# Designs tried in a protein design chat: VHH binders against q9ybd5. Part 10

Target 1, 159 residues: q9ybd5
Amino acid sequence: MEGEGLLVRKIRSGVVIDHIPPGRAFTMLKALGLLPPRGYRWRIAVVINAESSKLGRKDILKIEGYKPRQRDLEVLGIIAPGATFNVIEDYKVVEKVKLKLPEESQGVLRCPNPTCITRKEREKAVSKMVLVSQDPPAYRCVYCGTTVMGDEIHDLISP
Key: E = the ipSAE of ESMFold2; O = the ipSAE of OpenDDE; V2 = 0.75 times the mean of E and O plus 0.25 times the DockQ between their complexes.

## First folded at step 2 (VHH; framework vhh_brivekimig_d4)

Design R05c (at its last look DockQ between E and O 0.72; V2 from the best seeds 0.00; counts 0 for: pae E 3.8 > 2)
Fold by OpenDDE, look of step 2:
Structure R05c (fold): chain B 159 residues (1-159), chain A 120 residues (1-120)
Amino acid sequence: as target 1 above (159 residues)
Amino acid sequence: EVQLVESGGGVVQPGGSLRLSCAASGFTFSEYAMSWVRQAPGKGPEWVSSIYSSGGRTLYADSVKGRFTISRDNSKNTLYLQMNSLRPEDTALYYCAKDFYSWEDSYDVSSQGTLVTVSS
């Protein structure tokens, strides 16, 4: 998984995310908590706007040494449904997952409405968003009904 | 370190307009939603408005809806609040905050604020 026109080495172990829509690699890094300074814990290669037969253009993200959490697949699915998540061990793909929009997101997507019960710490209500549209993507808060559509959904991802 | 510096406050008559600015630094501004909050004298803090990172979607408190407009310029790392048809009850210290701020959450906010006084 190398960017066309760019030289990027294979990683021994970690994660490779391929077929990322152009411009969303950094969104992923943010969502995963891998922007500096946290990101310095791992070796990270970001390929931006590489040629893609499937998408025309794509981003690629390689994170060497990164151990994926269960939450990661949900988060990345929200950011880039259709992208491919690869787990690498000994320079081989040992697991391949096609990312997708979750039907329901609990504790990951926040409600943007400050008056929502989920935004009140005293209530201890965990955010719960349901998928209401696939294309364009849209999620609705089950508590207050606030709906968010498109790329703005990315802003709702809890740190 | 996250820094947020508000400006543009002042004294205006009822029905007047002001435009607030918030200069942000210490983080990737374009990657975060931003919010305006205010605190009136003798009252608790109140959420005013939020804007998503792209600037394409906005949220407003009912008390300011139709009168205030939140916007941002990501190339300048600046958040704005256009306030029209100002009322005496809009008098407050205005703060900008990173992300979808609520007073019950621990988000980065400015400690300074900018004072808006609406008085005849």
Scores: ipSAE 0.214, ipTM 0.621, lowest interface PAE 2.3, mean pLDDT 89
Fold by ESMFold2, look of step 2:
Structure R05c (fold): chain B 159 residues (1-159), chain A 120 residues (1-120)
Amino acid sequence: as target 1 above (159 residues)
Amino acid sequence: EVQLVESGGGVVQPGGSLRLSCAASGFTFSEYAMSWVRQAPGKGPEWVSSIYSSGGRTLYADSVKGRFTISRDNSKNTLYLQMNSLRPEDTALYYCAKDFYSWEDSYDVSSQGTLVTVSS
């Protein structure tokens, strides 16, 4: 049989995020600061709505040359818990991480309540959001009790 | 370059209505929460309302609850504020801001605002 097709090239080094629930790849790019004006520093491939034996459908994100920060893994876990984060070196997966909702978020999820003490110009009262439900995902501010749920959590991600 | 262009302001009598629009460009509008903020003469900025990126949930300052309605049309990259039962204390320069947080600065990203004057 003939070999045919070239969908997305393998990357030499960087990260591949696989098993992303469909529709969340661009949310990840926004949250990582990889959309314009900053994003053109890296070569990025996005596959939207690919077939997945595990999920039925998925998004895939490949970022060549990208070195993730620890906060990036927390951010990605909030957006796509259960997705597979792969670190690539020399075309090989050298590290694989299953993304998870963090139990606590300090400084990554900011409280949306404008009257919260963390919204007043006091850096000592940095936002702390705690996970109060896995399904649907929900976080609560430890200072004012404001709760946020579902996909709307993604709006709270601090740059 | 992020650009936010407000329109729809004007002079109205107390009890009147206005509908403000904010046209957004230079960023992925549908991925961001949006806010309306106002600044009365001689006062600092005052948060008015916010809407999540999905358009599902909305937040309002106590001073405008029941009178103002925030909405968005992600297909047109446009944010709206319907203002009903306007009062003289609603007189202010109104501007939109990206996300829940950035409006707290005294400097706007790329917004000039639209003036609303409520007077008899």
Scores: ipSAE 0.268, ipTM 0.685, lowest interface PAE 3.8, mean pLDDT 83
ESMFold2 (binder alone), look of step 2: mean pLDDT 80; pTM 0.817

Design R05d (at its last look DockQ between E and O 0.01; V2 from the best seeds 0.00; counts 0 for: pae E 13.4 > 2, placed apart)
Fold by ESMFold2, look of step 2:
Structure R05d (fold): chain B 159 residues (1-159), chain A 120 residues (1-120)
Amino acid sequence: as target 1 above (159 residues)
Amino acid sequence: EVQLVESGGGVVQPGGSLRLSCAASGFTFSEYHMSWVRQAPGKGPEWVSSIYSSGGSTLYADSVKGRFTISRDNSKNTLYLQMNSLRPEDTALYYCAKGFYSWEDSYDVSSQGTLVTVSS
């Protein structure tokens, strides 16, 4: 990987996420449920503030043994659109994905409006948020029209 | 209810070809990556190939690269695997999977799979 100021051992199997905007690696770990104590079953390396020809600076996340689901990739795309997601098996990249903001989110992003029908537990309505801006990132609830922007979107990710 | 139904398996001579299909329903097929996984008798599951939701990017295990081709038709909600130059070691039960391969997810798939037998 480019921009390495620190040498980190290659992983045998798992995931490497590269080109993470600086400061977002821990947000990713929280959103994936990988912070201790919940994350102790995986070996995790975090590189903070590495050199990047693409971004100037970047974070890098290496997670041995982690095998993400599609929902996890959507969550990661919300947190770090443009980052490079690599699946590693037997020291080889077997899948490579450029993360992107999903055009819509159903059941992943909660609506921030406390009076929205999707926030009423008895209504059983599943949230649906649609992308209305790439930069800055912004989503709008299809039910009540509330819009959320920027880093505040990260707080709306359902567990 | 997510449903994945595999078909197209059978008995083939070494060097032959088969085309597997996976009919998908119960989810928005065009929004998800898809994978093929196989399990030979007495062996653990093995990832074979993946295709991105757009159909523009594909990945293959080294053991099948150059011989197998994954494809999808989003208008028919169908995933395909064209298998050429088949070898006896390709004998396995083949499954399709929603998203990227995961060893835990592959055990949760509610599908029958389709059996491919390559024998002389």
Scores: ipSAE 0.000, ipTM 0.162, lowest interface PAE 13.4, mean pLDDT 80
Fold by OpenDDE, look of step 2:
Structure R05d (fold): chain B 159 residues (1-159), chain A 120 residues (1-120)
Amino acid sequence: as target 1 above (159 residues)
Amino acid sequence: EVQLVESGGGVVQPGGSLRLSCAASGFTFSEYHMSWVRQAPGKGPEWVSSIYSSGGSTLYADSVKGRFTISRDNSKNTLYLQMNSLRPEDTALYYCAKGFYSWEDSYDVSSQGTLVTVSS
C-alpha cells in the first residue's frame, strides 16, 4: 500500500493499517507498546493527515517485520473501529481485516472505577468490559457497572 | 440522516404471533448493533431486545425471553422481531433503534414506531 499525499514505500513483510482516523496512529503505537525505545525493534512509518476520499483525512501506519498478537487486533479495534488491518507478506496483502469494536473485552480495558474489585490487586479479578454503544463507543464494567465512553476508552487500555 | 422505519404491527389475539420489520438507511447497517424498544400506554420506554452487528449474539429482556426472536438481514438493511405467544402486556408502540440500548445512555430511535395491540 502507498501513502496518500506522501510517498511511502511498500513494506516487504509486516502490517499496514489504513483508514485510521486522524491523530490515532500514535495512540495505536502507544497502546501496542511500539513507541521508542521498544519501537526501534521494527521499521515504522507513520503518515499523519493523509488525504482520504473516504474520511477526508486519515492516518496510515506501517510496521515492517511486526507480527501482531491476537490481543493487538482487539486493541486496534478499540482505537480505530473501521480502519483496515492488512497483513503483508512478500509485498502483498495476504490478509485483510476490518477492525471493529470488540463486543467484550477481558483483561484489556481497565475499569476506570478505583473502587471496582478489578482495581484491587489482592482480589486478582480480571477486568471485563462489555460493549454497550458503538457511536459513540462505550463499554460497561460487568462488575461495578461503570461505563466509559468516547476517547477516554483509549486511556484504559492496559499495557 | 439515520432513518428507521418500522412495520408489521397490528391487532392480534393473545397467543398469536407477529413479525416486525425495521428498514434502516442513512448509515452502514451491518456495522451497528440494533435494538427493539417498546412503549406501552402510560409507561416509559422499555428495552425489548438487541442484536449484535454480526448477528451472532442476541439479548432479550426477561419479559420477552423465550417468546421473541430478534434477527437481521444485513444485505437488506433490515431488522426483524418475531413475536410469538403474545400477551396483552405486550401491547405497545415498538421502535427500532440504532445501536445497543444502553440502560443509561441515549440511542438513535425511530420517531414513528409500529403499534402492536394484543387483545381478545
Scores: ipSAE 0.005, ipTM 0.284, lowest interface PAE 10.2, mean pLDDT 88
ESMFold2 (binder alone), look of step 2: mean pLDDT 79; pTM 0.800

## First folded at step 3 (VHH)

Design c1 (framework vhh_brivekimig_d4; at its last look DockQ between E and O 0.81; V2 from the best seeds 0.00; counts 0 for: pae E 3.6 > 2)
Fold by OpenDDE, look of step 3:
Structure c1 (fold): chain B 159 residues (1-159), chain A 120 residues (1-120)
Amino acid sequence: as target 1 above (159 residues)
Amino acid sequence: EVQLVESGGGVVQPGGSLRLSCAASGFTFSEYAMSWVRQAPGKGPEWVSSIYSSGGRTLYADSVKGRFTISRDNSKNTLYLQMNSLRPEDTALYYCAKDFYSWEDSFDYSSQGTLVTVSS
């Protein structure tokens, strides 16, 4: 984890997401429902366009006191595959996960097609999207076949 | 507070055209897909069109395909709906909605809608 020279102090507990592609830190906050005013429940530090030996430039996200859910990892993996998710306890990294695109997303990515069966309240069908491309990222609805790729996938993340 | 203000509605004859606008505030407009929905008197809300946050891709209901065009200007926080070849069945109160889904539920936006009336 890269933190030396940053103007942001270490957090005692929470999460640090490193090696975020530039510009996606706020997308992450949006997807996690942590933009203001909801985000005021936590101490959040956002570093944008930091120097990165690996990426050239990167974003960093620190959320103190945040308890991640499994769903959060999926969401973050969708937004920034390859980023590093760090769980912090007592100022130490206790878990490190490399984020990745899920092969299948159930209930997280919603089909944008209003006529899809998953968008019919009475049908009670849960959205199911399958990964059909890594680069660029692309997901396809298993029900209606609608395919979404690139950053547009981020628009499908259910709140 | 999320605010959506629709405008551009009016009375037109069949075959006429209108351009609706939706001024958005209270959220980062460029980060959200947007949608148009409409509600005719005595009917439930009907999805009309959606546009992704980037503006690069659009979706349309079959009833309006080829006639309506959704677009957005993220620099102005504004959503548009160009409506051509209007028909009487297009008569409705038109609303803009944040993302693809929010219109399905009771949305707590300050949206009043804009009335479109198509009649000879």
Scores: ipSAE 0.371, ipTM 0.715, lowest interface PAE 1.4, mean pLDDT 89
Fold by ESMFold2, look of step 3:
Formats: C-alpha cells, sequence, structure tokens
Structure c1 (fold): chain B 159 residues (1-159), chain A 120 residues (1-120)
C-alpha cells in the first residue's frame, strides 16, 4: 500500500481535474465512459472529500495517459463548472482551464422529450440546448422548449 | 454488463390494474434516468414513461397520462410502473431501459420483457 501512494503523487502525462465539487468525481468518470464494469484501461486516482480553501471540500481526479476530446471538456463543464482542468506533459502543467457551463450544447445534451424533432431519426436534427440560468444551472431545448435544471442536466448527457 | 429483468405482467380485464417491476444490475442505477417502453404485436417500440435519476420528475406519453405512474427505489435498484384503468390498446410486451435514449438503439433488447394482456 506504501508504494501505491508514491504512484499517485505526480503523473507523467494525462489530466488532473481539481476543485471538483464534492461527490461529483464518479459522475465525471461515468459521463466520460471511464468507469468500466470489468476493469480499467487507465490509471485513475480519485481523491474524495479533500480539504479545499476555495470550496471547503472537493474531489480530485488524476487520469494517467488520458487525452481528452473537445466533447469531453463540454461534458466536464456541465458536471463541475468552476473546477480546474490541467493537462500534464512530462510532469508539468502545459494547459490549465477553468471549466464553465457551456452557453449552448449541440449534440452533447440531448433533449429528454421523446416527441421533440431532435429525437426523430428521419429528421436528422441535432439537439441544441441553451443555457438560461447559471445558478441554478438550467438549459432549454431550442426546438420544443423543454427546460431542465440542477442535477437533472446530468441525465441528459448523450454518449 | 447491463441487466434488466421485468416482471408483474399478466392478463386483466379492461379497467383493471397491474404493477410492473424492473430489477436492474450491472450499472449504478441511481445515476441514470430510466424508461418504460412497450411493443404491441406487429408494431414498433413505443415509449411509455421516463423518470429522472433522482426520482423527482417524470415524463409520460399522452396515451398513458393520468393512468400510469412511474416510480423508482434507488436503494433496491428497482423501477416500477403502476398501470391503472387498463385498456385493450395497452396490450403489449413491456420492458425497461436505461436512460432516456437507449431504447432507441437497434430495437434489439436482450431481456424478455413482461407481457400485459388486456382483454374481456
Amino acid sequence: as target 1 above (159 residues)
Amino acid sequence: EVQLVESGGGVVQPGGSLRLSCAASGFTFSEYAMSWVRQAPGKGPEWVSSIYSSGGRTLYADSVKGRFTISRDNSKNTLYLQMNSLRPEDTALYYCAKDFYSWEDSFDYSSQGTLVTVSS
């Protein structure tokens, strides 16, 4: 177990997400498809309920070797706005981004209304959800007007 | 591997009631919205109802509003559908699906569903 602590201290390459609101680290892994039913493809370290001068409490994710897609940054911003996303190369932070609620989501947040035109394959319309409130977070479908807020938004993330 | 096992179907007369259950395993049930879908003989799948992961909000097809109630118990990994005032057109194979969207994929479900027959 002693050797395990040394492996988590620094990662050579990958991603470190800091200042995650407590309780959301596993939600992030699930939404990114990184929480396997049978095992792990990635070396992942999860710190739960750490002390944070910014938040009081926080979660931290370290994902070794992970190279995020642009869609992943949108997903992360929806789940944990205000968290810090760090790209690591050769043990150094090469990029640091503050995650934010996207002003609009196209194709990532899918409308939950099954009668919406975006749910019909024949129409080929891509979902478009627009941010209508920051606090509490809320999105509205441009096509049918369906609105979702708070933690409900996380249920709308499309694979 | 996601596993969903439906039960509670049967034969009832018009106006009767049934309560369906869906036992879930192989995923973190409390993190996902859930849906009920039905398929009548010779027809494609029809969405019936959905419930958000928290259990706080629900969605219903117009054809079942006021008659059906979806619910969930996250401590038991179980989804429910209370069906009241049943009509012959409710006759179908009922199955549950993970999230709002997965029932639209392929239309090839590995579960058997639970059969509801409403007849006089």
Scores: ipSAE 0.292, ipTM 0.698, lowest interface PAE 3.6, mean pLDDT 83
ESMFold2 (binder alone), look of step 3: mean pLDDT 81; pTM 0.820

Design c2 (framework vhh_brivekimig_d4; at its last look DockQ between E and O 0.71; V2 from the best seeds 0.00; counts 0 for: pae E 4.6 > 2)
Fold by OpenDDE, look of step 3:
Structure c2 (fold): chain B 159 residues (1-159), chain A 119 residues (1-119)
Amino acid sequence: as target 1 above (159 residues)
Amino acid sequence: EVQLVESGGGVVQPGGSLRLSCAASGFTFSEYAMSWVRQAPGKGPEWVSSIYSSGGRTLYADSVKGRFTISRDNSKNTLYLQMNSLRPEDTALYYCAKDFYSWEGFDYSSQGTLVTVSS
């Protein structure tokens, strides 16, 4: 990451997400609830269309002071499978996680079908989506069978 | 602050057509799915249609399938609903909403646009 001539300094603590497909950094911020005004709680650096030997182009996201939740990894895996999630402490990478599509998503991906039992207030059913394709990504609701594919899956991420 | 302003409602005879518009502001329109919801007098809100952020996929209630078309122009921050073959039972206040329709915490306009289908 540091060899790419970035104008962004190292962070002392937080997270660095590298190898993000171009255009998905802001999607990630949205999904994590870090777009303005909420995002102003943290120091956030967004690099878009950086050169990448692996991808040609990539986005990079740095969030200083951010402490990720387990749910965040799932969300980010949905948005950018294959990206690298780095946990930073004292200016060092202390943990590296390769993001991936979850095989099953519970409570994170909403069913887009308003008539689905998971969308009914009185039923209190938690959404449950299962991965049915890796490329392109596709998930299917276990309750009503609705299937969503591609980048549109990102719209289903619960805020 | 999220703002949604509907327009295009009116009185039309059965079999007629109307096109509703929703002007959105206060959020990144292109990043969110959008929905139409309607409420007839004396009835609860009814989901009508939803469109994904890209505009590539749409969903419809069974009651309007084949007659209504939802679309969006992200460059104009505008949501549309083309309503054809209108029926008296389509009479309602029509609201646009941010994201997919949900029963709770749904960001939708407080005003709506009135559609009246009558002879």
Scores: ipSAE 0.069, ipTM 0.542, lowest interface PAE 2.8, mean pLDDT 88
Fold by ESMFold2, look of step 3:
Structure c2 (fold): chain B 159 residues (1-159), chain A 119 residues (1-119)
Amino acid sequence: as target 1 above (159 residues)
Amino acid sequence: EVQLVESGGGVVQPGGSLRLSCAASGFTFSEYAMSWVRQAPGKGPEWVSSIYSSGGRTLYADSVKGRFTISRDNSKNTLYLQMNSLRPEDTALYYCAKDFYSWEGFDYSSQGTLVTVSS
C-alpha cells in the first residue's frame, strides 16, 4: 500500500484491503456492516478500478479507525479470495493476511432454502456450508444439499 | 432508514392475475437478495418466493411454483411478484423483505398489500 499510487492518503490506524477483484468493493462494505447507517463512525475510502500489476485492475478499501472483528477474515475471504488484508497501527502494517475461501463456513454463510432445518428457530441448528469447488467458487449446504456458486454466495453472508 | 412499500393488491376472481410491486429505499438494493412473504388472517407468516441480488436465480414455495414469478429491477430499486392462476388460499397480506433471512423475525410493521381471491 505504501509503494502504490495513492489516490487517497495513508491512514493512521484501521484496515486496508488491497488487490480486491474489480467490482467487489461495495459487496465487501455490505458484508462488513459498513453501509449506512452503520458507517457513521469510520472514514471509508473506496478506490474502484485502480491499476494492478497482479490483476490488471483492482478495487481498494481503506477504513480508518475500524477495529476488525474475528469473523472479518472469513467473510472477506469468501468475497475476495487472494486479496490482501492489512491491519494498520501508527501508519504501519502490523498484520498482513492473504484472504482465502474457507473450506467450510459455520454460521457465516446461511442456507437460502427457507425449508432447511437450519432456518427453523426451534431446531437451533447452525448453518454449515462446505466448499465444493474453488473455481468457480461453490458451496453446498450439508443439511439440504442446496448449492450456490459464484457471486450468489455473497448473498448468503449473515451479519 | 430502510423502507419497503408494497402495492398492487386487490380483489380478484379465482384464476385471475395480479402483479405486486415493492419499492425499496434507504439501502443498496442491488446488494441484497429479496423475498415475498404472506400472512393469511389468523395464521403465521408464510414464505412465498425469493430472488438473488443479481436477479439470476429464484426460489419458490411449493404451493406457488408454476403460478408465481418473482423478478426485480435493480435500476428502479423495485421487486415484483407476478401472480397467475390465483386461488382462494392465496388470500393474504403480502409483504416484501430484505434478504433471505429477515422475514423469519418478521414483525408486520409495514402495511403490506392485501390480495383477496374470492368468487
Scores: ipSAE 0.217, ipTM 0.651, lowest interface PAE 4.6, mean pLDDT 83
ESMFold2 (binder alone), look of step 3: mean pLDDT 82; pTM 0.840

Design c3 (framework vhh_brivekimig_d4; at its last look DockQ between E and O 0.01; V2 from the best seeds 0.00; counts 0 for: pae E 16.1 > 2, unsure alone 64.7 < 65, placed apart)
Fold by OpenDDE, look of step 3:
Structure c3 (fold): chain B 159 residues (1-159), chain A 120 residues (1-120)
Amino acid sequence: as target 1 above (159 residues)
Amino acid sequence: EVQLVESGGGVVQPGGSLRLSCAASGFTFSEYAMSWVRQAPGKGPEWVSSIYSSGGRTYYADSVKGRFTISRDNSKNTLYLQMNSLRPEDTALYYCAKDFYSWEDSYDVSSQGTLVTVSS
């Protein structure tokens, strides 16, 4: 795990997300609902534009005491595919997962089309988006066919 | 605290134009889609338009399509709605909302709005 030499101490327990593309750490916090004031439930360290041998520059996110849900991994994978998700216990990495774009997203990515059945008040249809491109990332609504790509996908992440 | 303050409303004749503005604060404006919603007297709220955070894609209600244009300036934390060819049925209180407006979700919407009156 990277972080040696940083002015950020190790966390006892929680998560460390490494190799985040520059500028996406705050996007992650937003998507996870961890921006202030909600974020004050945890100790959060954000490192932006850190030197990276792999990426040139990267962001790092440390959230002490945070226990991720499966949905969180999906969200993080959408925002930063290729980033490394580390679970920390007793100051040690106990699990390491490479984040990836989900092949299918149900209930996480909203369809941006307001006329889509998933956006109708009385229909109660749950959004369902399928991955149609890796690079750039793109998802298509299974109901109406609307496709969204690039960073705009981040806007569709439901809170 | 999220704050949204609309301006630019007024009284115009049919066929006239108005430009609404929404000043946003209390959140990272450039990270969120934004929407316009309106409520006519005696009617429920109606979605008008939405725009992505980057401004690259926009959506419109059928009732305003071709007449209204949503835009944003992220450097100024401001959302705009250019309204052309206004009709009496466009008369409403217009609200700015954070994110994609949905009937199913609770979003941050301004409590004030700006009144647009279209009458001859």
Scores: ipSAE 0.027, ipTM 0.436, lowest interface PAE 3.5, mean pLDDT 87
Fold by ESMFold2, look of step 3:
Structure c3 (fold): chain B 159 residues (1-159), chain A 120 residues (1-120)
Amino acid sequence: as target 1 above (159 residues)
Amino acid sequence: EVQLVESGGGVVQPGGSLRLSCAASGFTFSEYAMSWVRQAPGKGPEWVSSIYSSGGRTYYADSVKGRFTISRDNSKNTLYLQMNSLRPEDTALYYCAKDFYSWEDSYDVSSQGTLVTVSS
């Protein structure tokens, strides 16, 4: 492996997500729907287990031409709070965002309770999960009160 | 269809203040980041500020940091821009836009914006 500045060309425009905890880059791609075939509409570079002065090791995603929706940033904040989201134009970073756990999630995090009204497809109740702890991360369903914590939250992200 | 109606513009002296509002309809406002964009006479559009759907993250162009404050009221489907310490270079037509990263696709979809003129 070479240094990060030498492994993958800089993108002209799009998004670079840096300081991703190692092992989470593919989780992000899956959650954003960027795996094939849809992901073949964008040029995507993934750097796995790179050196990081901040984290020791990190993953990096570079997505050329990508313009994420607000829901996509919510998903990214759930998977890797503290990661750096960079908007690139003309080979320059024009915006940086530190990803954070969203205060609430509507329609993105499923409730883990199998008997919750939001898990019944014939009902029109959209999931709503509210942040109840930052450390450890925890969300509570507003309908049934079920709480989920830690890495299990990632398994509840709707594709 | 998406509709964005800006208001609150006017003529103000340098150093003055204005508060802009943007009434949104035709989409679920609370699910989208929103932006303010301005266009000075003879210039292209310039991004001013953005706010995430929850109101928890806000961003500003360097030219307005410390003087402008973006906010939103999701219960009223309304976006705001508080503009303080206004300068002649803030004179522009101000638009709101749906989305943070694609504001160029939506900033003038259904409205003329609201004109802010800063002059003596």
Scores: ipSAE 0.000, ipTM 0.106, lowest interface PAE 16.1, mean pLDDT 80
ESMFold2 (binder alone), look of step 3: mean pLDDT 80; pTM 0.810

Design c4 (framework vhh_brivekimig_d4; at its last look DockQ between E and O 0.02; V2 from the best seeds 0.00; counts 0 for: pae O 13.9 > 2, unsure alone 64.7 < 65, placed apart)
Fold by OpenDDE, look of step 3:
Structure c4 (fold): chain B 159 residues (1-159), chain A 120 residues (1-120)
Amino acid sequence: as target 1 above (159 residues)
Amino acid sequence: EVQLVESGGGVVQPGGSLRLSCAASGFTFSEYAMSWVRQAPGKGPEWVSVIYSSGGRTLYADSVKGRFTISRDNSKNTLYLQMNSLRPEDTALYYCAKDFYSWEDSYDVSSQGTLVTVSS
């Protein structure tokens, strides 16, 4: 994203997510637990519907001071496969990762089936979903076999 | 400390049968769903079956449905897996777990697994 008409200043340290499909920046913030009031712990810039040579339009998310976890890559990959995750230190990109749909998700995607063992609090079972389609995205529960597809997947991301 | 000790593995010909056992201790066995997981050579862990803590409800992976039967004896804190009509692709190290998806993060459970080899 370096050099492309930045609407906001560079951050010294944190995360920049570029090439987000339009409309998914807030989905990401929600999934990361960064919506208010929790989000006020960081300086967050949200750019929506920016010009993109690749996508036509894109969202951009900058989170200054945010320390990313490996789990974040999985969550963000689910929301926006193909987006670019950049780790910033001293105003420089020190790590660049292309987000992707995980082949397997453990404890991140909740099974939508209320009768699934993973939805029984008493049972202490952790969800496990396997990727069964790239486009549209689809995951299947390894326990009950329930499949979830499309944007519905985003709603199943555990906080 | 949670302990799970598997037994009953061995070498069997295709079409044969084995019965695995898992002795559990260090937690209230009857309050947890218990699972069998297996790991074949060169492959990642695969969930095989689960039995609920109450009611005896069971679920199976498609690969073992109709052939395997999971059961439990809460009075003995023991989990079982009856494996019938065994196939070479069932060859794996078999583990029991009260939380299949947490065991990778915590190896506090001294589970060594039991080896099942299906070969002619």
Scores: ipSAE 0.000, ipTM 0.224, lowest interface PAE 13.9, mean pLDDT 86
Fold by ESMFold2, look of step 3:
Structure c4 (fold): chain B 159 residues (1-159), chain A 120 residues (1-120)
Amino acid sequence: as target 1 above (159 residues)
Amino acid sequence: EVQLVESGGGVVQPGGSLRLSCAASGFTFSEYAMSWVRQAPGKGPEWVSVIYSSGGRTLYADSVKGRFTISRDNSKNTLYLQMNSLRPEDTALYYCAKDFYSWEDSYDVSSQGTLVTVSS
């Protein structure tokens, strides 16, 4: 018999992130602080390189019991713009958000220029990076004008 | 436990070359940008270079541009610094760091560094 099956079981409460470009699920977990040791208290299911009508291939994250922080959507939008962020309560989607590149990032994306005033001073100075291209994704520092693009942006996310 | 082991330092004449290596363990090397930092005697730490996690982009301090080349081999968890046209001012203890930004105050990196001495 032919069959269509669920890859992992449904979760009662938490988040499901769908339509993640393939290869980015672990980058997301790292950026959210959900990898061990800090993240070992979460029940996480990761689907890598699944078939997707929307993308051809995709990653999926299911994180049981996770309550998203305000900055989480910004971080995820930087890593996987276009992915779908679903909030689950009582086994149902109660909120759905399409992730997008933030127009500005304050304190989340660091400037890549090591001599920038936001990095050179030992006291925390708040970085401000502005979106200058959607495709490829690119940000420019408002203080020193340095531009970063592509996957290297992911290295700039503050822990 | 994050561990970084530098090697390849030594004594070299001005104009000479050295290649530093940094062997990494205890973390997923390919997920992180990696930096070289140096500290000359009596001076504070100075950032030298960084390479993005993909290996596709590099940045250099002005003092070393055109002379030093940072590279990485993600399959071997190893970071490199090729240093050419060395000058006496390059004399320092060289460290690698698991981080793009927090090298000055990073507590999550354990390393002893490798000493480079440029002199006659």
Scores: ipSAE 0.000, ipTM 0.293, lowest interface PAE 12.7, mean pLDDT 80
ESMFold2 (binder alone), look of step 3: mean pLDDT 79; pTM 0.802

